# Ledger of designs, part 31: VH-VL binders against Lysosomal-trafficking regulator (mv)

Target 1, 99 residues: Lysosomal-trafficking regulator (mv), of Drosophila melanogaster (Fruit fly) (q9w060r2686to2784)
Amino acid sequence: SLNSQILYNFAAKFLPVDGEIEGEIIITDLKLYFLATYRCRYFNVNCDIANITEIWLKRYQHQETAFEILLDTNKSLFFSLQNADDWKIMREVFCDKIV
Below, E stands for the ipSAE of ESMFold2; O stands for the ipSAE of OpenDDE; V2 stands for 0.75 times the mean of E and O plus 0.25 times the DockQ between their complexes.

## First folded at step 21 (VH-VL; framework fv_diridavumab)

Design ab1 (from y1 with heavy chain A35S; at its last look DockQ between E and O 0.31; V2 from the best seeds 0.00; counts 0 for: pae E 4.4 > 2)
Fold by OpenDDE, look of step 21:
Structure ab1 (fold): chain C 99 residues (1-99), chain A 121 residues (1-121), chain B 111 residues (1-111)
Amino acid sequence: as target 1 above (99 residues)
Amino acid sequence: EVQLVESGAEVKKPGSSVKVSCKASGYTFTYYAISWVRQAPGQGPEWMGGIIPWFGTPKYAQKFQGRVTITADDFAGTVYMELSSLRSEDTAMYYCARHSLYTGDEAFDIWGKGTTVTVSS
Amino acid sequence: QSVLTQPPSVSAAPGQKVTISCSGSSSNIGNDYVSWYQQLPGTAPKLLIYDNNKRPSGIPDRFSGSKSGTSATLGITGLQTGDEANYYCGTWDSSTDAGVVFGGGTKLTVL
């Protein structure tokens, strides 16, 4: 349900505990979405930006390109960005949430 | 070995609820969705719904909407199916089955052995 | 009752060829890949064909699948006694009530 205005899209990997999924992060005014490159019906990773409590900058494969989103539900989303420029933009966009 | 291990048989009264578990092992849990498919005696399979690991929103068949809840313990590699307001027609074998997210098709290549749920007064 | 329609039963002698049809509509078979499942008595269904005509590892080439329009067909050549089972087609239905749908099943009897 990408009904909000898209502000940013980043090539990214979603990093669950047991693997990685290629796709893109889409940031709207209200939500953050991750869309996998595989074809999957009705299955998307997303969160309300308002529910983000903290963002931790992380390393992935020895590169400072990843970050972990902590939600108010105590769940977290771990992502890695493929582009350094996107990483900079991400930090600027979520500067208030970065700890 | 790739396998889906389901919980044991259940005997329930009408109006009660049942919760069946499906533990996945032997493969990368993230790359497959788990669906629940039931089969009443003498009938064909009936898809109930499915879920992907982690933050995927479950998809339900309309027939079971509001009565079925599918959840996942992503760390344990376990998916659950809870069916409420049970009736005699819910008596069936309940299977969990996986399909690859990357193939883009709901072809269930691995099935659990099934959990018998009997609803009787 | 089932969204996909299959013949209730088919039969043939060992060594012969049988075909099992699966009829749907534009919202399911006409739009999505079809899978076939074999179910032996007292066992869970087993994936036999996926993506209309592909065989999983371990499935012999005497099993084949095809799709045309809103119908799919499972072919079994060199019929063996061990092929006696129920066969189900399945696919995704993209109608308002979107979801996985199965056929009613076909009982294959080896004479």
Scores: ipSAE 0.270, ipTM 0.817, lowest interface PAE 2.1, mean pLDDT 92
Fold by ESMFold2, look of step 21:
Structure ab1 (fold): chain C 99 residues (1-99), chain A 121 residues (1-121), chain B 111 residues (1-111)
Amino acid sequence: as target 1 above (99 residues)
Amino acid sequence: EVQLVESGAEVKKPGSSVKVSCKASGYTFTYYAISWVRQAPGQGPEWMGGIIPWFGTPKYAQKFQGRVTITADDFAGTVYMELSSLRSEDTAMYYCARHSLYTGDEAFDIWGKGTTVTVSS
Amino acid sequence: QSVLTQPPSVSAAPGQKVTISCSGSSSNIGNDYVSWYQQLPGTAPKLLIYDNNKRPSGIPDRFSGSKSGTSATLGITGLQTGDEANYYCGTWDSSTDAGVVFGGGTKLTVL
């Protein structure tokens, strides 16, 4: 729920197999959310941070700004952040989950 | 060939519920939003709500909240719509329709042929 | 009734041009994208125009769309008897109660 304490908020793209969806990642003490912006009003993506099993650091468009989150359901979420500084913060926040 | 096929026509009594299915084929089901849109005879279409199957969280038109439930089954490639507490004014043609997430979620590029739900006492 | 207002009917002769208007508000047409649909008798709606003025593949360029302020217009040139149908505009409404909204429709008669 977004009534938890919000710790981080990053501009991001969600990267489905065949496209990009603009939005932002919000991290609370309990959950990670992706909220799509204009034209993708159906995206209400979230997961419990406790259910994240692995994070894989990735490149997108030749930049080290992306990551793939693997959940304990074996589903994954692939995101690209606006810049390397936000990507480094994500890496630090989830350091125990990075492969 | 991209297709959406709704389940067969139904006749229901007031106060009951109806569940209609929409089988999708010919495209990557997971990332395209599917909406339900109804149309009473002689009237314009009316959006009821939609869902992106991958994320499983539906969005509903406010007038239908509390009465409509939309779900998706990735294995079956199927979206369901259940409308409860049926009234005579719910008599309409019900369509499933696909959005493009990459062009805009306000436009429906593929429509099913529709299925009739008739509510009569 | 309908959030988007369309004339109930228009008519023109084969080969002529017709326009169909769609009036909305700042919560919909004024700040969002407009689509147009053709519904031939006994069939489902078919997308003619998206993103205000773009055509899906297979839609001939005699169908055109435009938007100005809180109003949108569908243009049809080179009118054919097979164009006789109902036409609907649609868009996203950002007010809390609506979501995707459609016009009440315009019946086009080709005489």
Scores: ipSAE 0.097, ipTM 0.703, lowest interface PAE 4.4, mean pLDDT 86
ESMFold2 (binder alone), look of step 21: mean pLDDT 89; pTM 0.926

Design ab2 (from y3 with heavy chain G56R P58A; at its last look DockQ between E and O 0.33; V2 from the best seeds 0.00; counts 0 for: pae E 6.2 > 2)
Fold by OpenDDE, look of step 21:
Structure ab2 (fold): chain C 99 residues (1-99), chain A 121 residues (1-121), chain B 111 residues (1-111)
Amino acid sequence: as target 1 above (99 residues)
Amino acid sequence: EVQLVESGAEVKKPGSSVKVSCKASGYTFTYYAIAWVRQAPGQGPEWMGGIIPWFRRAKYAQKFQGRVTITADDFAGTVYMELSSLRSEDTAMYYCARHSLYTGDEAFDIWGKGTTVTVSS
Amino acid sequence: QSVLTQPPSVSAAPGQKVTISCSGSSSNIGNDYVSWYQQLPGTAPKLLIYDNNKRPSGIPDRFSGSKSGTSATLGITGLQTGDEANYYCGTWDSSTDAGVVFGGGTKLTVL
């Protein structure tokens, strides 16, 4: 099951162009998931970690708590982490991809 | 005023495709999904699929998988539904309907007036 | 053929109470919130009840919803002539063919 494969769980906001969605980022050995905290069966975001080409550290609301994931498809995912400790962990986990 | 304005009636031949538009206004696009629900004459509503416009993430009913494509232009506040390989049984009223991402689990609180699609040889 | 089962028709006199049932299974009504819709002739469906028993703004308290087990019920009190319409229940089905499902509809006739 997904639960048994979870390595990390971060409180996060997904940042689309015109808003934000609260949820959590779940990291497994192979995938990154974003699950919204609200009830929506249309929305789940996931990507293979192997397909992440670059991660850019970004600012959100004047805080350096956000990051943008660039995928090999040239699509990108913009997130903000709510906890400073999670931010540190995220940078450690994806250090090889951070530009 | 919150409203969904759909494109005009369509008359199509079997085997062709139809693309219906749904323009949303009066609310913030970010917090809602748009679903497509059709209703054949004398029948109940049938969910076809939906999309979160700003993310362009769509979900489809299995019945229409591979034959329906739902897209969105979040700048124009418009959602599109394209149905291909039309057949006579696709003759129906096609509604776009809104539901909140945060409340009302797949409860459609705003509906368009519907677009009649007639498929006939 | 609808995933959710409703009685084809119900009828009552003005001022009376009617109930419309919606029967499903553990993969839909038994697991998810139910919504109800009113569809007047020649119009789009209108949301009456969401989350089993909540009314959207503008819906009078004459309309109520309840859910128990794998069944849901729409109640209409103080029946008015304007209530004559088709009523549909809807919910999410979490089966392999997951998606929104609707009942077959109930035609309410005001006598």
Scores: ipSAE 0.093, ipTM 0.762, lowest interface PAE 2.2, mean pLDDT 91
Fold by ESMFold2, look of step 21:
Structure ab2 (fold): chain C 99 residues (1-99), chain A 121 residues (1-121), chain B 111 residues (1-111)
Amino acid sequence: as target 1 above (99 residues)
Amino acid sequence: EVQLVESGAEVKKPGSSVKVSCKASGYTFTYYAIAWVRQAPGQGPEWMGGIIPWFRRAKYAQKFQGRVTITADDFAGTVYMELSSLRSEDTAMYYCARHSLYTGDEAFDIWGKGTTVTVSS
Amino acid sequence: QSVLTQPPSVSAAPGQKVTISCSGSSSNIGNDYVSWYQQLPGTAPKLLIYDNNKRPSGIPDRFSGSKSGTSATLGITGLQTGDEANYYCGTWDSSTDAGVVFGGGTKLTVL
């Protein structure tokens, strides 16, 4: 759930291995969330920013618009942003975590 | 070839616990919710709760008052439901069912065949 | 006492049309999407309708769904003997942390 001021809001796709889920990434001072455009009360993709260990820049569908976010639980989240300007902002916001 | 297979039927006495498994195959296990739905004789289905294995976050129906625990084993591709302090009213067919991200979280597109839990005496 | 109310039974002859109602409240049908399930004797429920009025692949268009206010309706045209089953509505209920709720079911008899 959101408890903090929203700093950024990006149109995005969450990329499970066999599909795409449309939605938006929301970044607060403490957390990163993904909110799907369809309603799913079980589907709560979020992490504490402090628990992100690495971010890997990736391509998706021939575009440099994707990120793989690695967590301290050894799980990863794979996203593609719809907009190149948002991708550049994401790079700046998390530049100290990009490997 | 998506399949959900529940463990075998069980007969239990009141006050004991039961743990039923649901083996999932044919899709990406960690990204889809699996719920437990039971159906007592002569009654409609009753949602007990569900889990998305990726997040380890289960959601439970209020009625089950912390008697139910739903867990997932990503390696085994299996969801478990444990119901404690069994009563005769818990006698029912127990189904696991998959929630499709495309049909919304109120709909279940894949169901297991169900397994009977009988609480007698 | 189900949160969602359905008639206990309906009947009609082969080839006829039938509707099955499902009455709820603003905390469920009024603000959330409705699904419908067919349960043939001795089988698990099967999804017929989701998102109020959409059919999964493989469900014939003689099955239809709609909702108005706090009520939903399943329509079945061209009734066949194989349609004899129990039918359940389902939806999300936000008011009590109940989660998904179902109706008590309607037994359809095709005479």
Scores: ipSAE 0.016, ipTM 0.668, lowest interface PAE 6.2, mean pLDDT 85
ESMFold2 (binder alone), look of step 21: mean pLDDT 89; pTM 0.926

Design ab3 (from y3 with heavy chain S100P; at its last look DockQ between E and O 0.56; V2 from the best seeds 0.00; counts 0 for: pae E 5.9 > 2)
Fold by ESMFold2, look of step 21:
Structure ab3 (fold): chain C 99 residues (1-99), chain A 121 residues (1-121), chain B 111 residues (1-111)
Amino acid sequence: as target 1 above (99 residues)
Amino acid sequence: EVQLVESGAEVKKPGSSVKVSCKASGYTFTYYAIAWVRQAPGQGPEWMGGIIPWFGRPKYAQKFQGRVTITADDFAGTVYMELSSLRSEDTAMYYCARHPLYTGDEAFDIWGKGTTVTVSS
Amino acid sequence: QSVLTQPPSVSAAPGQKVTISCSGSSSNIGNDYVSWYQQLPGTAPKLLIYDNNKRPSGIPDRFSGSKSGTSATLGITGLQTGDEANYYCGTWDSSTDAGVVFGGGTKLTVL
């Protein structure tokens, strides 16, 4: 749910193996969400920020605008932010998790 | 290559529960939705709900809210559907079906062969 | 009772064409994309049309789809005896969060 205070809203792509899903990353005080564009009624990604163990900074299409989030379940998510300034903000917000 | 395989047919008594599994293979399990769709004899398909396995947040049709539970096991590559308080009207073929999230559309491009659940006293 | 209304049956001779209608409302077809499925006897449904009018890979172009207002239409030309099946429309219905809804089906007979 999005009932928490929204701190950041980043235009992003979620990068599954078979393509790109346009959407937005939303960060609250407790959670990180990805909300796909309107065409997917029940697609969403969310996790508790406390369950994020590592963040790896990555390049996507030759730009330093991507990151991989590792969860305490040993699963990972790969995102590319549409805006380089948002990538810098994400780095600062999650500096304690970046390896 | 992409396959969905439901567990075997079941015969159940009224008031009991059934749990059907759907084994997915040939694609990245955690990045695709899997839905459960049933079809009673002589009827059209009926969507029960679906899940994206990674974060375990199912969505249910209102008709089944409170009776259906959909869960996923990432390690096994398997989605489960449990339907409780079974009635004779729940007798149907039960399918799992995949939703290709990278198109953004809720169209079911891959279906399992289905499994029969029969509710009889 | 299906939210989406289809004729219960249609028929035509081999080589002819047929259309199958699907009537809904502003809470479903009017606001959302329509898909169509073929179900051959004893088999699971198979996706024929998505996004109102697009064909998945492997679906021949004699199958077509369209949508106008709160109605959708599946067209089948060059009918073959192997096309004899039930056909279902599907879409999202936003009323009371009903979710994905399907029509009751149309049996196509090829005589």
Scores: ipSAE 0.015, ipTM 0.664, lowest interface PAE 5.9, mean pLDDT 84
Fold by OpenDDE, look of step 21:
Structure ab3 (fold): chain C 99 residues (1-99), chain A 121 residues (1-121), chain B 111 residues (1-111)
Amino acid sequence: as target 1 above (99 residues)
Amino acid sequence: EVQLVESGAEVKKPGSSVKVSCKASGYTFTYYAIAWVRQAPGQGPEWMGGIIPWFGRPKYAQKFQGRVTITADDFAGTVYMELSSLRSEDTAMYYCARHPLYTGDEAFDIWGKGTTVTVSS
Amino acid sequence: QSVLTQPPSVSAAPGQKVTISCSGSSSNIGNDYVSWYQQLPGTAPKLLIYDNNKRPSGIPDRFSGSKSGTSATLGITGLQTGDEANYYCGTWDSSTDAGVVFGGGTKLTVL
C-alpha cells in the first residue's frame, strides 16, 4: 500500500495558474504524489522522482515556501508548503535537483 | 481564445464502439480537468467521467463503468472518450467540458460544441 | 429521474424576477458546492454560477445563486427575452455512485 511506502508527508498547496488546491505531498522512494484534501475527487498528481530534472525554489504570497518541479516532459508542478520545517526537509531530500 | 474542439458527428450500429476526441487550446492544458457530459434529446446533461491530463487518473460515473474509457494525449492536448457496446439509448450529444482544478469537479466553465452520436440499426 | 429536482418550467414577464429551485439531499447539495448552467436552444450549456453564489467573468449580476440545506436557488432579476432558455443545477454527489449530478432542467419562458 501507499501508506507503507511513505517517506515524507507535507501539507501543501498545488498552485495551478489561477488558483490553489489544498492537499498533501507524499514522497516515496520512487514517486512524488499530491493528494487534494477536497473538491477534486479525481485529482491525484504524481510523478516519478527520476523524471524530475530541476527544482526551482519560489516565493508564494511573499514567502519562500514554494517550489517548482520541472519534469523531463517539460511540464512543471508548482507547490507551496505550509510548514517551514517541511520546507527545510524538502530542500534536503531534493538537494541534488535544486537549481 | 480558449476553446474545446470536438470531433465530428458519428453514426454507429448497436454493439459497436465510438471514440470522440476533444482538443483543448488557448490555455495551459495541465491545470484543468476535462469531463465528458452527454445529453440525450430532450433531457438534461449527464456526467460520464473526467480526467486530469498528465497527472490524473480518469474517474467514471458508475453507470458507465466498464463501458467507457477516457484517455488523454497530453502532448497533443487532446482528451478522448470511447464508449463501447453502444445501444440506442446512447444516442445523444456528447460534450467535453473543462473545469479548473481549484474549483469543484461540478463547475464546467468551458464547453465544446458537442459531438452528435447516433446509434441506430 | 434526475438526482437533483427542478421545476419543469417557470415563466415571467420582462423586467420581473424569477427563481429556480434545485432540491437535492445531504449527499450532494447538502455538502457540496452547486453550479448553475444556462443552455440556449442548439447550444452547449453555459456556466452561470459556481460555488453556490459566484459568477464567472461576463455573467451579469442579474444572476445570483444561493444554497440552504439541501436546496439551491437561482435568481434572475430584470428578466430579458434573451434569458429564455433551459437552466440546470449541478453538484457532486458523494454517495456510493459518486460523481457529478445535474438537475432535470427548468424551461424559463419570458412572456
Scores: ipSAE 0.198, ipTM 0.800, lowest interface PAE 2.4, mean pLDDT 91
ESMFold2 (binder alone), look of step 21: mean pLDDT 90; pTM 0.931

Design ab4 (from y3 with light chain T96L D97S; at its last look DockQ between E and O 0.78; V2 from the best seeds 0.00; counts 0 for: pae E 4.1 > 2, SAP .502 > .496)
Fold by ESMFold2, look of step 21:
Structure ab4 (fold): chain C 99 residues (1-99), chain A 121 residues (1-121), chain B 111 residues (1-111)
Amino acid sequence: as target 1 above (99 residues)
Amino acid sequence: EVQLVESGAEVKKPGSSVKVSCKASGYTFTYYAIAWVRQAPGQGPEWMGGIIPWFGRPKYAQKFQGRVTITADDFAGTVYMELSSLRSEDTAMYYCARHSLYTGDEAFDIWGKGTTVTVSS
Amino acid sequence: QSVLTQPPSVSAAPGQKVTISCSGSSSNIGNDYVSWYQQLPGTAPKLLIYDNNKRPSGIPDRFSGSKSGTSATLGITGLQTGDEANYYCGTWDSSLSAGVVFGGGTKLTVL
């Protein structure tokens, strides 16, 4: 992006139906990235924040540390953050998209 | 049962392109990576790149960057590989192979039977 | 040619043991997991070992893997004539050519 500036970076897991992919969520002024850091190094997400239509707060392993992002392409992504403070910041950053 | 099936053998002239398909069945297509691996006669396998179909964003081996395009069609359950500017050293068996997102990007647990691409004048 | 170095061939009699080496570097074997493949003539490779020393379902325990430093080893005991094949190691390489790399292969003959 022309003026992308990293605002936040969170340790996170992408959660497919049957496992976990460890990585990092990076948030800029315009984009959300997920970059896998171990075991599947070409797994990544790169989306415009404007294309995120809804965010649903979720539990993972019985803790409220997760969220599901719905994109305007009808794809959804399920993530868990590695600490509760990052999850709280995520809620504040994307409060206008939370359903 | 889990299967990967490549499209049929191709004979091509130097300078042309080839597009090979890989039809996946018997598993959830969108969350497994599919890679393309080729093998010239008498040689070891050579990884060309791969894709996780859900995201549609491939990764390519540096050697093939600019000549290879890998795409996926989630509806058809199919991954495609197109190799352009063909030359005689591209003559090889081309495999698609799957790896689990959890066992690692170097552990291909399911392979297609392979398809031959022959580049000759 | 190949980032990972394997001996071109090995041989042993039925019932005996053989080992196949795979030499790499700190950018691949030294910092990543190793897989091993068997390729019978005219067939696709078949995964024998992943995560350095784990076997997929259906692979007998006479196939084993190990890793030390920047080298990996495939061991095959109780050799059978059906084990004649080419064997390849594979891993992720994080250097300039970043991606999956394979060895050049080792032809096993059972005499």
Scores: ipSAE 0.135, ipTM 0.728, lowest interface PAE 4.1, mean pLDDT 86
Fold by OpenDDE, look of step 21:
Structure ab4 (fold): chain C 99 residues (1-99), chain A 121 residues (1-121), chain B 111 residues (1-111)
Amino acid sequence: as target 1 above (99 residues)
Amino acid sequence: EVQLVESGAEVKKPGSSVKVSCKASGYTFTYYAIAWVRQAPGQGPEWMGGIIPWFGRPKYAQKFQGRVTITADDFAGTVYMELSSLRSEDTAMYYCARHSLYTGDEAFDIWGKGTTVTVSS
Amino acid sequence: QSVLTQPPSVSAAPGQKVTISCSGSSSNIGNDYVSWYQQLPGTAPKLLIYDNNKRPSGIPDRFSGSKSGTSATLGITGLQTGDEANYYCGTWDSSLSAGVVFGGGTKLTVL
């Protein structure tokens, strides 16, 4: 099951152009998931970590807690982490992809 | 103007499949979910499933699991609903409807005009 | 048969107030926001109320919504002939068969 494969779980916000969606980022050995917390239950993002081409560290609301994931499909995912410790972990986990 | 334009009416035989399209325009396609809701004659709306373009996975009503497929052409701004193994009970008006990612999944603020699907021998 | 229960019909004279009830359970109305839709004959449903009591832009304040427990209510004041339509409540059901559910609908007749 997904639960047995979870390596990391971060409280996060997905940041589209016109707002934010609260949820969680789940990282396994192969995939990154984002699950919305409550109101938008259609929202289920997943990507193969192998398909992540670049990760850009960004600011959100004047805090260095956000990052943008670029995929080989030219799609991008913009997230903000709510926990500073999670931010550090994320940077370590994806250090090879951070530009 | 924000609008959802659906494909034309369909007449199908039992056992066949139908694929209805819903083209969205007038807004940022990426940040809204599109749901499919059908309505049989004289009955209320029935949610079939939905999808968020680009990033989302389709979610289906259990009743239609295995028989419905919802897909999106992100670049064309079009969502599709395919229903297989059609039966007479599938005769209905099929609507696509939009809801914001920031509102409840039950709040559909924009509706297509509907696509009539008739299943008859 | 519908997950949410509505009265099949209500009626009132122009200028009067009507209420339409929507009864659910703890797995739907009890846990999630309720929306209301107006459907005029031969047209698609139109969103009237979302998040229990909020009106989309363009919806007059004659329309109101409320929720208490496992029930929701749509209120229509200053009833107009143009309000004659079918009204549906909707919400998310979090049961094993999770998904959007609608009421059976209420036909409003303006006398």
Scores: ipSAE 0.365, ipTM 0.832, lowest interface PAE 1.6, mean pLDDT 92
ESMFold2 (binder alone), look of step 21: mean pLDDT 90; pTM 0.930

